# VH-VL binders against Putative dimethylsulfoniopropionate lyase DddL (dddL): the designs that were tried, part 7

Target 1, 232 residues: Putative dimethylsulfoniopropionate lyase DddL (dddL), of Cereibacter sphaeroides (q3j6l0)
Amino acid sequence: MHSLSERVEQLRLNDCPDWLYLLHEFDALYRQGSDGGSRPIRTHRKRVRDSLALIVEANPAVNDRPPEVKPVTAHLGRALDLGERGAVQGMSRALARVAGRLTWEYGYEKVPKALARKYAYCEILGPRGPICAERLILGFVLFAPSTTYPQHSHKDIEESYISVAGAWSENDAAVHAPGSLILNRPGLEHRITTGDLSPCLLAYAWTGSEERLNQPGMKLSSPRKARIEKGI

## First folded at step 1 (VH-VL)

Design D16 (framework fv_dalutrafusp)
Fold by ESMFold2-Fast, scan of step 1:
Formats: structure tokens, sequence, C-alpha cells
Structure D16 (fold): chain C 232 residues (1-232), chain A 119 residues (1-119), chain B 107 residues (1-107)
């Protein structure tokens, strides 16, 4: 006799070792203490790890999306080579194994042409990722050299970036090395600038309610607003 | 001093309108959500809704969506909770509380505004 | 809406006793659970956030544990100033919801 489960040929995480390996490297990345240990950072790291552990244990559905490339993905090979030589080499190796399966996106309805040539992101785990999850998003952002990613914000979403490869600064405050975690608070606008010689690859994590993670409401700010916020 | 200061107690009759306030000081008003929480006499806490003052985005619990309006005035760092027509069942203590992150916690609360609605 | 159920609704204990309160969510909320203390006539005060983290300035006798649907709040050695009603609160989904409260009294 046929049951519903016998008719469903759904792949799950445990059937997909390359995806599982990548998630293990996300766990390792958020378990490292090389970036310091302020209370908000420790709390965020623990939230990401705890959420990820529950998701992995639940063996979620895997629905690979059609692969998509953007102009910036021409830099991915170099970024992965740089990551292989650094503190987060395990993540770089894991990402290389799935590189051809990634769906690179912009996340905005309209993207300035200059920015469209120099950045893209891909969601790995989340409501729109290949690995299904509702309350955690994990992914990557790739930037070309000399990229200024304009002011952007996410309300109700706690966001972190960990550098996998390349040098970058947030709001021009400091240069961040591979392994460093930067925690972005909801509602605060962020501006990312990358170094001139190499692409930059960041791992990101978003935590928040199911409603907000499904529709994050990404917004770009005008150059005037960015200058006012910087106090220029 | 980081604080939320609420308006004073109100005594109203059914059908009257009311607007109560929650004034923030000592922090960036536009960087935190302001939430409204109701506590009926002898009962527990009920989340009513919230506002992000930076852009006036609001979320309401379904039970309260058509009963109250939440608003904020950035120029005076004040959030508001408003009824167009009060009912006796609106008798309660009303608290405002902030949180920085969705999914975090209410780390700062106002002292509460007691609203009594009776004939 | 996610329903939060606390047990017991009230308790009486002696100074120095270990007090345990439980909170059950109607669906999985991961660790997205806070605990608040409300003393008579006062606004609630945050004690524990994200299931198990002690808020700054809160005495170490208070602790929290659990994940998923079942959560526990403990006072290791009850003090007279701990007379209050304690509430759990989930923040996994909107609307945010609280448990019905547990009233703690001294014998």
Amino acid sequence: as target 1 above (232 residues)
Amino acid sequence: EVQLVQSGAEVKKPGESLKISCKASGYSFTSYWINWVRQMPGKGLEWMGRIYPGDSDTNYAGKFKDQVTISADKSISTAYLQWSSLKASDTAMYYCARHLYEGWYFDLWGQGTLVTVSS
Amino acid sequence: DIQMTQSPSSLSASVGDRVTITCRASQDISSYLNWYQQKPGKAPKLLIYDASNLETGVPSRFSGSGSGTDFTFTISSLQPEDIATYYCQQYSNYPLTFGQGTKVEIK
C-alpha cells in the first residue's frame, strides 16, 4: 500500500553531505572566539549556534534552486583562494564544494548599475535558501575590489558579518580581518567599503521572527542621508 | 538617565476618546521599538503592538488592531496609544517598553498609566 | 498565536527554599523566551533573556533553562524581596505572548 511518505521524493539535509558540511563550517565560524567576546556578540553567536543546531537536528528539506550568477561572481574563485590561506579556511573549502549550485541575488527591486556590477549575495539556509529554515538566515555576500555598498538597514533583524576573505570597513570605522565578527543592530544603517586589491567575501547571519526573515524589507539610503549620518 | 516616563492616570466614561503618552530620554529614541503592554486588574500581561519611531512602522496584535492606534513624534521623543471610543473592558494598567532587537527583550519599561473606564 | 502556559499559577515557599516555575509553549520557539519579575504596584523587570542568560544587575540565585517547548525558571534560595509574580514571554512569533504568571509568596 502507498502512503504519502512513499510518494514524496524529498531530499533532506542528511542526504546532502556538501550542504551539511557547509553548515558544520558555519557552526565552527560562530563558535570561534578570535574576534573578542563582548556580551552582545557572545549572545548573538550563541543564538546563531543554538538555532542552527536545532535546524540541523530536524533534518530539514533541501530544495536546490536554479543556479544564478551575477557579474561579481567572476571574483568568487579569487575570494575562495584568499580564504583558503586564512583563519577561516574550512569555510572557504566548504563553500567551494557548492559554488556551482549557488543562486546569487541583489535583494533589492532596483539596484544602481555601478553596485550591480560589484556585489551580490546568496542565501544558503533560510526561507528562500536551498536549506529550508524560518527563523535563521545564513549566507554569503561577495564584493568586487573597491566597492562601496551604500547605507542599508534591516528592521527587527539582528545581523552579523564574519569576514572569510578580503579587507573591508563598516561605516569607515576600522578594517576587519578574516575571522572578525561585526554585529549590526536593527534599524541602524550600515555602509561597507572594500579594499582596492582583492575581492571581499563575508558570511552573514540574520536572526529575527519568521515574519521579518521572510520579508526583510531591505532599503538603500541616499548619499545625502549617508553623509548626515556620518556627521559630514 | 535612560528612562521611559508615561502620562498620569485617567478616569473616563465609555465612548470617550483618550490618548496616553510614553516619553523617552537618555537614549536614541529612533533606534528602539516602543511596545505597548496591557494588564487588566488582577490579570497577566498582554502585548498590544509596537512602533519603530524612526519611520513610524507599526505592528499590532490582531485583538487590538481595530481598537487602538499607536503613533510616535520623533521631535519630542514620545510614543502614543490612542482610543477613539473607550469601553469598560479597556480598564487596565498600560505599560510602554522598549526593545532593540526583534526577538530580544524588554530591557526598559515605563512606570505605567492606569486607565479606568466606568459610568 | 503561540500560547504560553505556566505552572504553578501560585506557590508559597519559605525563605531559603528552591523555587521552580515551568513554562510550556504551544509550538517550538527555540530559545526565544524571556522571564520577567513584577513586584506589587511596579512595572515588570527583565531577569532572564534568551532562555538562560542573566540580565546585568540581577542576583545569581535566578536562573533559566530549556529550549523548544519546555522551559524552567529557578530561584535557588528564595529571599523576602523575591515576593512577586513571574512571567515568561515568547518572541519567536508576533503577536508576542506572555504566560499567565506565577505568584510567589513567602509562607
Scores: ipSAE 0.006, ipTM 0.469, lowest interface PAE 13.2, mean pLDDT 82

Design D17 (framework fv_dalutrafusp)
Fold by ESMFold2-Fast, scan of step 1:
Structure D17 (fold): chain C 232 residues (1-232), chain A 119 residues (1-119), chain B 107 residues (1-107)
Amino acid sequence: as target 1 above (232 residues)
Amino acid sequence: EVQLVQSGAEVKKPGESLKISCKASGYSFTSYWINWVRQMPGKGLEWMGRIYPGDSDTNYAGKFKDQVTISADKSISTAYLQWSSLKASDTAMYYCARRGYYGSLFDYWGQGTLVTVSS
Amino acid sequence: DIQMTQSPSSLSASVGDRVTITCRASQDISNYLNWYQQKPGKAPKLLIYDASNLETGVPSRFSGSGSGTDFTFTISSLQPEDIATYYCQQYDSYPLTFGQGTKVEIK
């Protein structure tokens, strides 16, 4: 039986300082280097910051989700230690404050067993995150060392990754270090490979329509499709 | 440079079929949505629908769903808007527009195709 | 469908004047709003995206502001070549919808 004095109100962002602090560090992460880089990167950084500012100002609902772990989360402590020593130490410290409250999950309905041991993601802000938002998704992806994350693409979703810890490459191109941003164009396939020495922790942002962000339609590419797209 | 070049003006009678085109160049045609926008004489802009040429996925505004067909031919980087049976109320300027790199921005527009339907 | 209403439907101003147009959405669209310029006989041209960002090559006298349901578009010093119809467009949800347009004329 609940008495009136035992009832609790819906929690909102301003009631949750650890979540608010984490969003402040997302703002800082997407603000760094905003006056440099290519036009697409500058435009994306501004879009993420502007959307986030409006969401924070609206003081959205916060619905704590049950904490959930995956095999890869054994690497989270190491990744946070590495991040605290680098260019994104603020984000690493903010994430450490909420580490025990995160819901790690897989984005695909069917995940190969090898991949399931080596990656997971968690949504922080978004339609399914603890911080409710319809038009911006912010979160983290964690990879074990020597992970190949197969090709994937999104229609109508602009996606960025910023390295918090560890080294990685996209489509076998240049190695990306902590603090660097990669912008993935809507509709183009990309493949992530992580370095051999440490786990890799990436912050991600998705921008797109409410319809697309609620149903992102991610699908892993088969080896056949990958070969066709590379012209081999 | 990015260009969208539309087919020339059309004069038709009610009941006739019509297919107009929008040819893209200067970018990866299969990686961007193409939108169709109608503007009736002296009126504002109306979004009709869109196609993603990479997989031919389409979305239509409800009022246009049963009136037009949107299609694309990847081999010649061309999008199409088609009517099976034209009505006088279809008289309008029709624009194709690319949904840009950043979501719903219509960053490049075709020059327009004027369609006149009269008895 | 989200309804977009512009005010005024038309205005007359002198060269050098500050011109302000407003756009109201029937529901919250955050900052998912674009502004277009259309000159007679021409296709629309994107001027402003995401409520306040100036498109490349567009003169700095054009600006946008607002969020949620209320948006403004401003020309700080009207030039003769700015005589056109201006449209707002929301892209928060499908179908995409435009305002009815604001015709800017010279006195």
Scores: ipSAE 0.007, ipTM 0.493, lowest interface PAE 12.5, mean pLDDT 82

Design D18 (framework fv_dalutrafusp)
Fold by ESMFold2-Fast, scan of step 1:
Structure D18 (fold): chain C 232 residues (1-232), chain A 120 residues (1-120), chain B 107 residues (1-107)
Amino acid sequence: as target 1 above (232 residues)
Amino acid sequence: EVQLVQSGAEVKKPGESLKISCKASGYSFTSYWINWVRQMPGKGLEWMGRIYPGDSYTNYAGKFKDQVTISADKSISTAYLQWSSLKASDTAMYYCARSLYWGEDYFDYWGQGTLVTVSS
Amino acid sequence: DIQMTQSPSSLSASVGDRVTITCRASQDISNYLNWYQQKPGKAPKLLIYAASNLETGVPSRFSGSGSGTDFTFTISSLQPEDIATYYCQQYDNLPFTFGQGTKVEIK
């Protein structure tokens, strides 16, 4: 990526053991599995692992981003405690070590006010760092209890979510346990509902071209006024 | 323009079943929640529950969970509220109202209301 | 469930008066509060959303303020057509809950 070479004299991944260990746990997370084993899921897992291995081997620049919190991050400590007791314990431990260094944000230009209180995401590896990469995005999404979150479809981007902590369901059809991977289908909008007792922490991965990952074109909700005005 | 049109007034006896409707027009029916709100005579507003027509997902207020069923038919852009066995205490005005799917839970358009009277 | 308490339950004021209604939530709801107007025999109408935002087409004499647990709704200069019951509603958590309503009458 163009910004990677500009920062090569700064810290590199091998100089940052906590970030490196977090990436090792992402690798482990995408290697685990007998959650269906469908061919598309196996192919996606392999693409994530292969991309990650190449990125780690290249020892990329690490860009310190200012830490940023959102209202939902008040739940992070509880989510990490829950994950530490569960099937993906290593990931929760690794994330806890860097918790104070995370930049939590909203990926959309306009976020409904109720949702803004109940979710946020952070990019760990990707074009916007802290660990620079152009062909893979890895990160986390945190949800408050009793949150309803729709996902948008993406063109030319494969998305996956793996449960780290908490219970959730998609379209109220199935409860997904820690360690389960859900692959987002192109062209289809999905709704995520979290359980009412605990926060939910999901690891996510996006695979796609450099062009698509740098400009993903995400839009969570259309302006209500525009819909009324256009009659859509 | 956006419009929610509810079915007409109903007069029923205790123990009878009833299904009332809320027909939407002027917007994408599957992209908005439809909420049901009860108002007993001379009383305030009480939220009963909602449905997202795109996938028929429902939420109910606990008080109403086992008293009513909320459903929708997206082929005719219509939401429904139904009782298997009416009680005199179900006498009320019932409103439907839309809200945006993604946490903008402002009830920006309302139906005109359906008056349900249950008496013997 | 989050409980919403309005004060007063009713009031009488003259045309041109400033009218203030308050709404208290049993727990912190940030700014996730709406205000509705219900005229006799009609469906409710959204006036204010997210505590302080005026809905399109609503006269500027209506306003809302507050955050957390305490909220205020104001009509800066009461008009005859403002005779109605006004309701606050929280949308922070399910189930959504309304205040008991404030009936506004003209003297």
Scores: ipSAE 0.000, ipTM 0.447, lowest interface PAE 14.7, mean pLDDT 82

Design D19 (framework fv_dalutrafusp)
Fold by ESMFold2-Fast, scan of step 1:
Structure D19 (fold): chain C 232 residues (1-232), chain A 121 residues (1-121), chain B 107 residues (1-107)
Amino acid sequence: as target 1 above (232 residues)
Amino acid sequence: EVQLVQSGAEVKKPGESLKISCKASGYSFTNYWINWVRQMPGKGLEWMGRIYPGDSDTNYAGKFKDQVTISADKSISTAYLQWSSLKASDTAMYYCARGPYYYDSSGFDYWGQGTLVTVSS
Amino acid sequence: DIQMTQSPSSLSASVGDRVTITCRASQDISTYLNWYQQKPGKAPKLLIYDASNLETGVPSRFSGSGSGTDFTFTISSLQPEDIATYYCQQYHNLPLTFGQGTKVEIK
């Protein structure tokens, strides 16, 4: 819960040092590997950083939402503890400072009950706040151990995940370590599976037009359906 | 709530141009494919192509590529099917249909009422 | 292009009868198949998606099954309002393709 004075007086980012420092840690996270990796990954990292720099400089409105929890948030403390021991400890510490102010939610109109017990996400910067922005969404996804997040995609949205804590793989490919980035191109299906021993915390970034980010049209899909949209 | 409303019937002569419309309401127009389907008199359904309004990405069935143009105007939530030069063989009912691309339904879940196009001299 | 062949092209049955329509794809389409109902003078209506999933609001007497190249659509107890032409459609490959249709009439 936040105070009435925060709701009636428009706070700006410069008035909220905990949010500002969290955004500084997002910037640091997207600087890793910027001198290496594929061209699309380097371009995406730069796009996120450049957009974020402009947003921070503009000192946007901050509209804290009422805190909300989901079953998976019982794992948040463990995930943050793991992150503080890893390559992205600054992000974990910054997130811990705002943990009680997060609004965890589901991105889909209808979520399978098994999945609803095992995941949730929170938007930190974006059209839905708490930090207001129209052309960039930054947030976190939290998964319980042994979670399979079904295939999903969006048109005209470029999405990245960077590991903060825990082990995971995409489409049963190589296991991703803390600090590694996976880039999901617009329209491509992907499926996330988390390891059995710990929760998994991913930072995410969405880039796209103002119109698209405000109405992303998220939809879960099976592996079979990924093929038709790619015309294969 | 979700509706696709198509423009009215057209009677044209061979060689004339034509543009028919499909106006969407009740959902986010930019997040779903719009498909065009032809049905010649007394015949079955034939997929012509589709457009994703969010980025104007298009796919055409080979026989319709360069015969028609599919476009969309996001500002008025309207998709279009256009001919530069009609032929008598274009006489048919034309349907637009929403095609959510993944999960819960990969079928065409909402259809317009159809636009009858008659081409004769 | 993937060719979709329906069998039979037409049938006549009595109210309460079990009606079965088969759809065959010219190549493996996994479960990427939809079934539509079209009544005379009306737009088609989605009944079954992904081979076996019933669309919301569609009566439970309609069902679908199959995978690969052979698919079946069944009406467990034919009703008067079921008089229509039924189409299968593959969405495994572009271009999307429909079967030729099966006309269902009541004797």
Scores: ipSAE 0.000, ipTM 0.411, lowest interface PAE 17.1, mean pLDDT 81

Design D20 (framework fv_dalutrafusp)
Fold by ESMFold2-Fast, scan of step 1:
Structure D20 (fold): chain C 232 residues (1-232), chain A 123 residues (1-123), chain B 107 residues (1-107)
Amino acid sequence: as target 1 above (232 residues)
Amino acid sequence: EVQLVQSGAEVKKPGESLKISCKASGYSFTSYWINWVRQMPGKGLEWMGRIYPGDSDTNYAGKFKDQVTISADKSISTAYLQWSSLKASDTAMYYCARHGSYYDYVWGSFDYWGQGTLVTVSS
Amino acid sequence: DIQMTQSPSSLSASVGDRVTITCRASQDISNYLNWYQQKPGKAPKLLIYDASNLETGVPSRFSGSGSGTDFTFTISSLQPEDIATYYCQQYGNLPLTFGQGTKVEIK
C-alpha cells in the first residue's frame, strides 16, 4: 500500500522558480570577470559553475527550512537596496524574492555575544540548505557596519566571497568593493572587517569533498575570540 | 623544489614494531594533507589514511584504523606511519603523497609522491 | 565506501593506437576524480585532475572526461614510454578510493 500524496508532496528545484532564479544569479556572479583573473581564481570560478550546472540538471529536492532571523537581519533591507544600485542588481533582486524564507544562523557552535549581534549567514544550496546538495555550498553572509569577524580557517575547503553590498577588508589589507571575488585556499587563516557606513552582504561558495562540506573543519583563533567574548 | 623523501627499506619479523617516515621540503608542510598509500606486491593502490600536520587531524580507511597510527612532527616537516605489531600481510610498498597545491591551484589530487618504502615482513 | 571499477583490467595495443580506459564509481562523485600513471618500480604520477584537467608537464595525448559515475581516460596515440598501469581515484568521499588499475602493454 503506497500513499498517492507521495507523488506530489516532495518539491523539486524545477517546481520552485524563485530558488531556480537565485541559482541562475549565482551562476552569473561566478561567470563575471573580476580583478585577479589568476589561475586559482579562474579554476575556482569554473569549479563552482560546473558543480552548480550538474546540481541544477539533477533537479534536486527543495525543503524550505523554518524561517529564522538574527539581530543582523534588520540590516538585510538596507543591504539589498545597496545591491540594487550596484553591478550585482540581479542577485539582490533574486535574494529579495526569497528573503522571507531564509534561515539565518551562526557557523560556530559558540558565538561571542558581540559578534552574535553583528553577523549571521544562510545556506541556500548545500547539505543544510533548502536546495539539497552535497559537494557545493552556496549562501550569504550578512554583517552589520563596523563588524570584525574573527580570524578563522578551513582545511580541505576552497572558499570564495563575492561582495554584493558594502565594503570590507581581509586581514586588515586591501578594501574590497562590490563585485570583487576573494579566494581563500584551504588551511589559510582570514579575518573580515566591514566598513563603518553600511552593512556588508557577501555571497559565498565552498567547494570540497562531501565529508568536508558536511562537517567543516572551521577554526576560530583563540586570542581574538577571548577578546570578543570580553566585549572589547 | 617540492619533494617528499621517504625512509629506507625495512626487513622485519611478525610481532615487531615499525615506524617509517616521509620528510617534506619546498612548501608549507602545515598547509597540506599527507596521505599514506599501500601497494602489496603485484596489487593495486590502497589509501590507508591521511594527516593534516597543521592540527594533527587524521582520517583512516576503516580497514587500517586499528592497524596503524599516522602522525607528524611539524618541527622537522616529517610525517610517520607506525605499526605496534607487524604481520606478514603488511608486506608492501608504502607511499606518502600530498594532496592539494596552493602554488598551482590543484587540490584534492596527489600531485607529489614519495619514492616509496618497501616493508618486508617474514619469519 | 565508494567502489571504483576500471575496465579493462589489462590491454595490449600497438604504438600509435588510441587507448581508452573507463572508470565507474558506485555513487555520484561529481568531477572529483584523478588519473595516475605508475611505471614499473616507480611511484605513481598525477596525469589528470578534476576529471578532465591535464596536470602541468603532462603530454597532450592524455585526456580525461566524464562526470557523476562514468569517467573515461584516453591516450590518443600510444607511445612506448606510456607502458604503465593507470589508476583512477575519487576524492569526493572518505575514504579515498582507487580503481584496481589497468595495465597497458605493447603488442
Scores: ipSAE 0.005, ipTM 0.464, lowest interface PAE 15.2, mean pLDDT 82

Design F01 (framework fv_ficlatuzumab)
Fold by ESMFold2-Fast, scan of step 1:
Structure F01 (fold): chain C 232 residues (1-232), chain A 118 residues (1-118), chain B 107 residues (1-107)
Amino acid sequence: as target 1 above (232 residues)
Amino acid sequence: QVQLVQPGAEVKKPGTSVKLSCKASGYTFTSYYMHWVRQAPGQGLEWIGEINPSGGSTNYNQKFQGRATLTVDKSTSTAYMELSSLRSEDTAVYYCARGYDWYYFDYWGQGTLLTVSS
Amino acid sequence: DIVMTQSPDSLAMSLGERVTLNCKASQSVSSYVSWYQQKPGQSPKLLIYDASNRATGVPDRFSGSGSATDFTLTISSVQAEDVADYHCQQYYSTPLTFGQGTKLEIK
């Protein structure tokens, strides 16, 4: 055995039922509609679930991050309340249990001031999350009402969003309902607009190489430059 | 049964352009990326680029950027690769290939031999 | 660009022998490697994806292993029909890149 100090100091996932419960709800979220959707969506759901199962089985280290808030987190309580009444209530309840332990942050080196008041994300499982993992990132993005998240892309990262609470559209497409999955393929730009009635809470999953997930290289796109130089 | 059907051969002069086709059948065309890969005689495989048939978005190997143009016609489930400013070193078999999870190729066309000579 | 290097360039085996083909990446590609078989005059055919998963219809004598920079394709008992070029590919980052190929011959 390790000394008592060493055993107590290093928590593992099985020592942290609230984190484990949250990961069970991620599994449930990515298991819903497993027989539906396109083949790329079904393949992505399976990839997330399979990666998560291996990580949970390995009983990874849990390292508390200092809790941190952003202006948008004033909306978290309402988003969780909306999710409690929706199709994904289990996820909302699980997230509420750890809400005070979350480290909310921005993904970009430079964030426009208007956007900085209206969004933030938190990594739950991943290289920088409280639950250590190298091959999968799971987390949440929170948006204020009437937020436009500008076009952005991730190199060599496959990203999905599943709506937990609130209404949103991607690239001005139809409004996405709670529980629906939107899959963003590596290198493709996407823009998110949230509805004006409520905050929007999205669960996200990133799959990709270990090196890329540790250094995601997020960038905001210039739509005009992207179109003329990349044919978009 | 998934099939990607390509024409057999093309002969072009240096400095001209060629547009190669790839007709897909046996699956939902817009659900999978289409990639283009070439192979010069006796050499390895070289990736040219990819297209998402659903939205028409493309990504190119920088070596071919500005010379290669990928397009699709959803009504006929056909993908196209146009290569301009042809050089003798563009002589190769050109394959279309269906991307699974974007990057590995589960089905390939039979290839079109492009010969560039004066 | 990530450079994929295969070894050996060519290999001659007797029927029924175990064969191993190697593929090295110039940097870590995690498990994002696939293997293709290409018979003379034919298009490549997917054998292995995600380093170790057999594609549909591929005989179980083919197996893949490895991670990070070192990958291996194994044929447990070589058959006459296995005469082909074998190519590894990384899809960790764009541009997607392939090894130069290994030619397998039967003697």
Scores: ipSAE 0.006, ipTM 0.433, lowest interface PAE 14.4, mean pLDDT 82

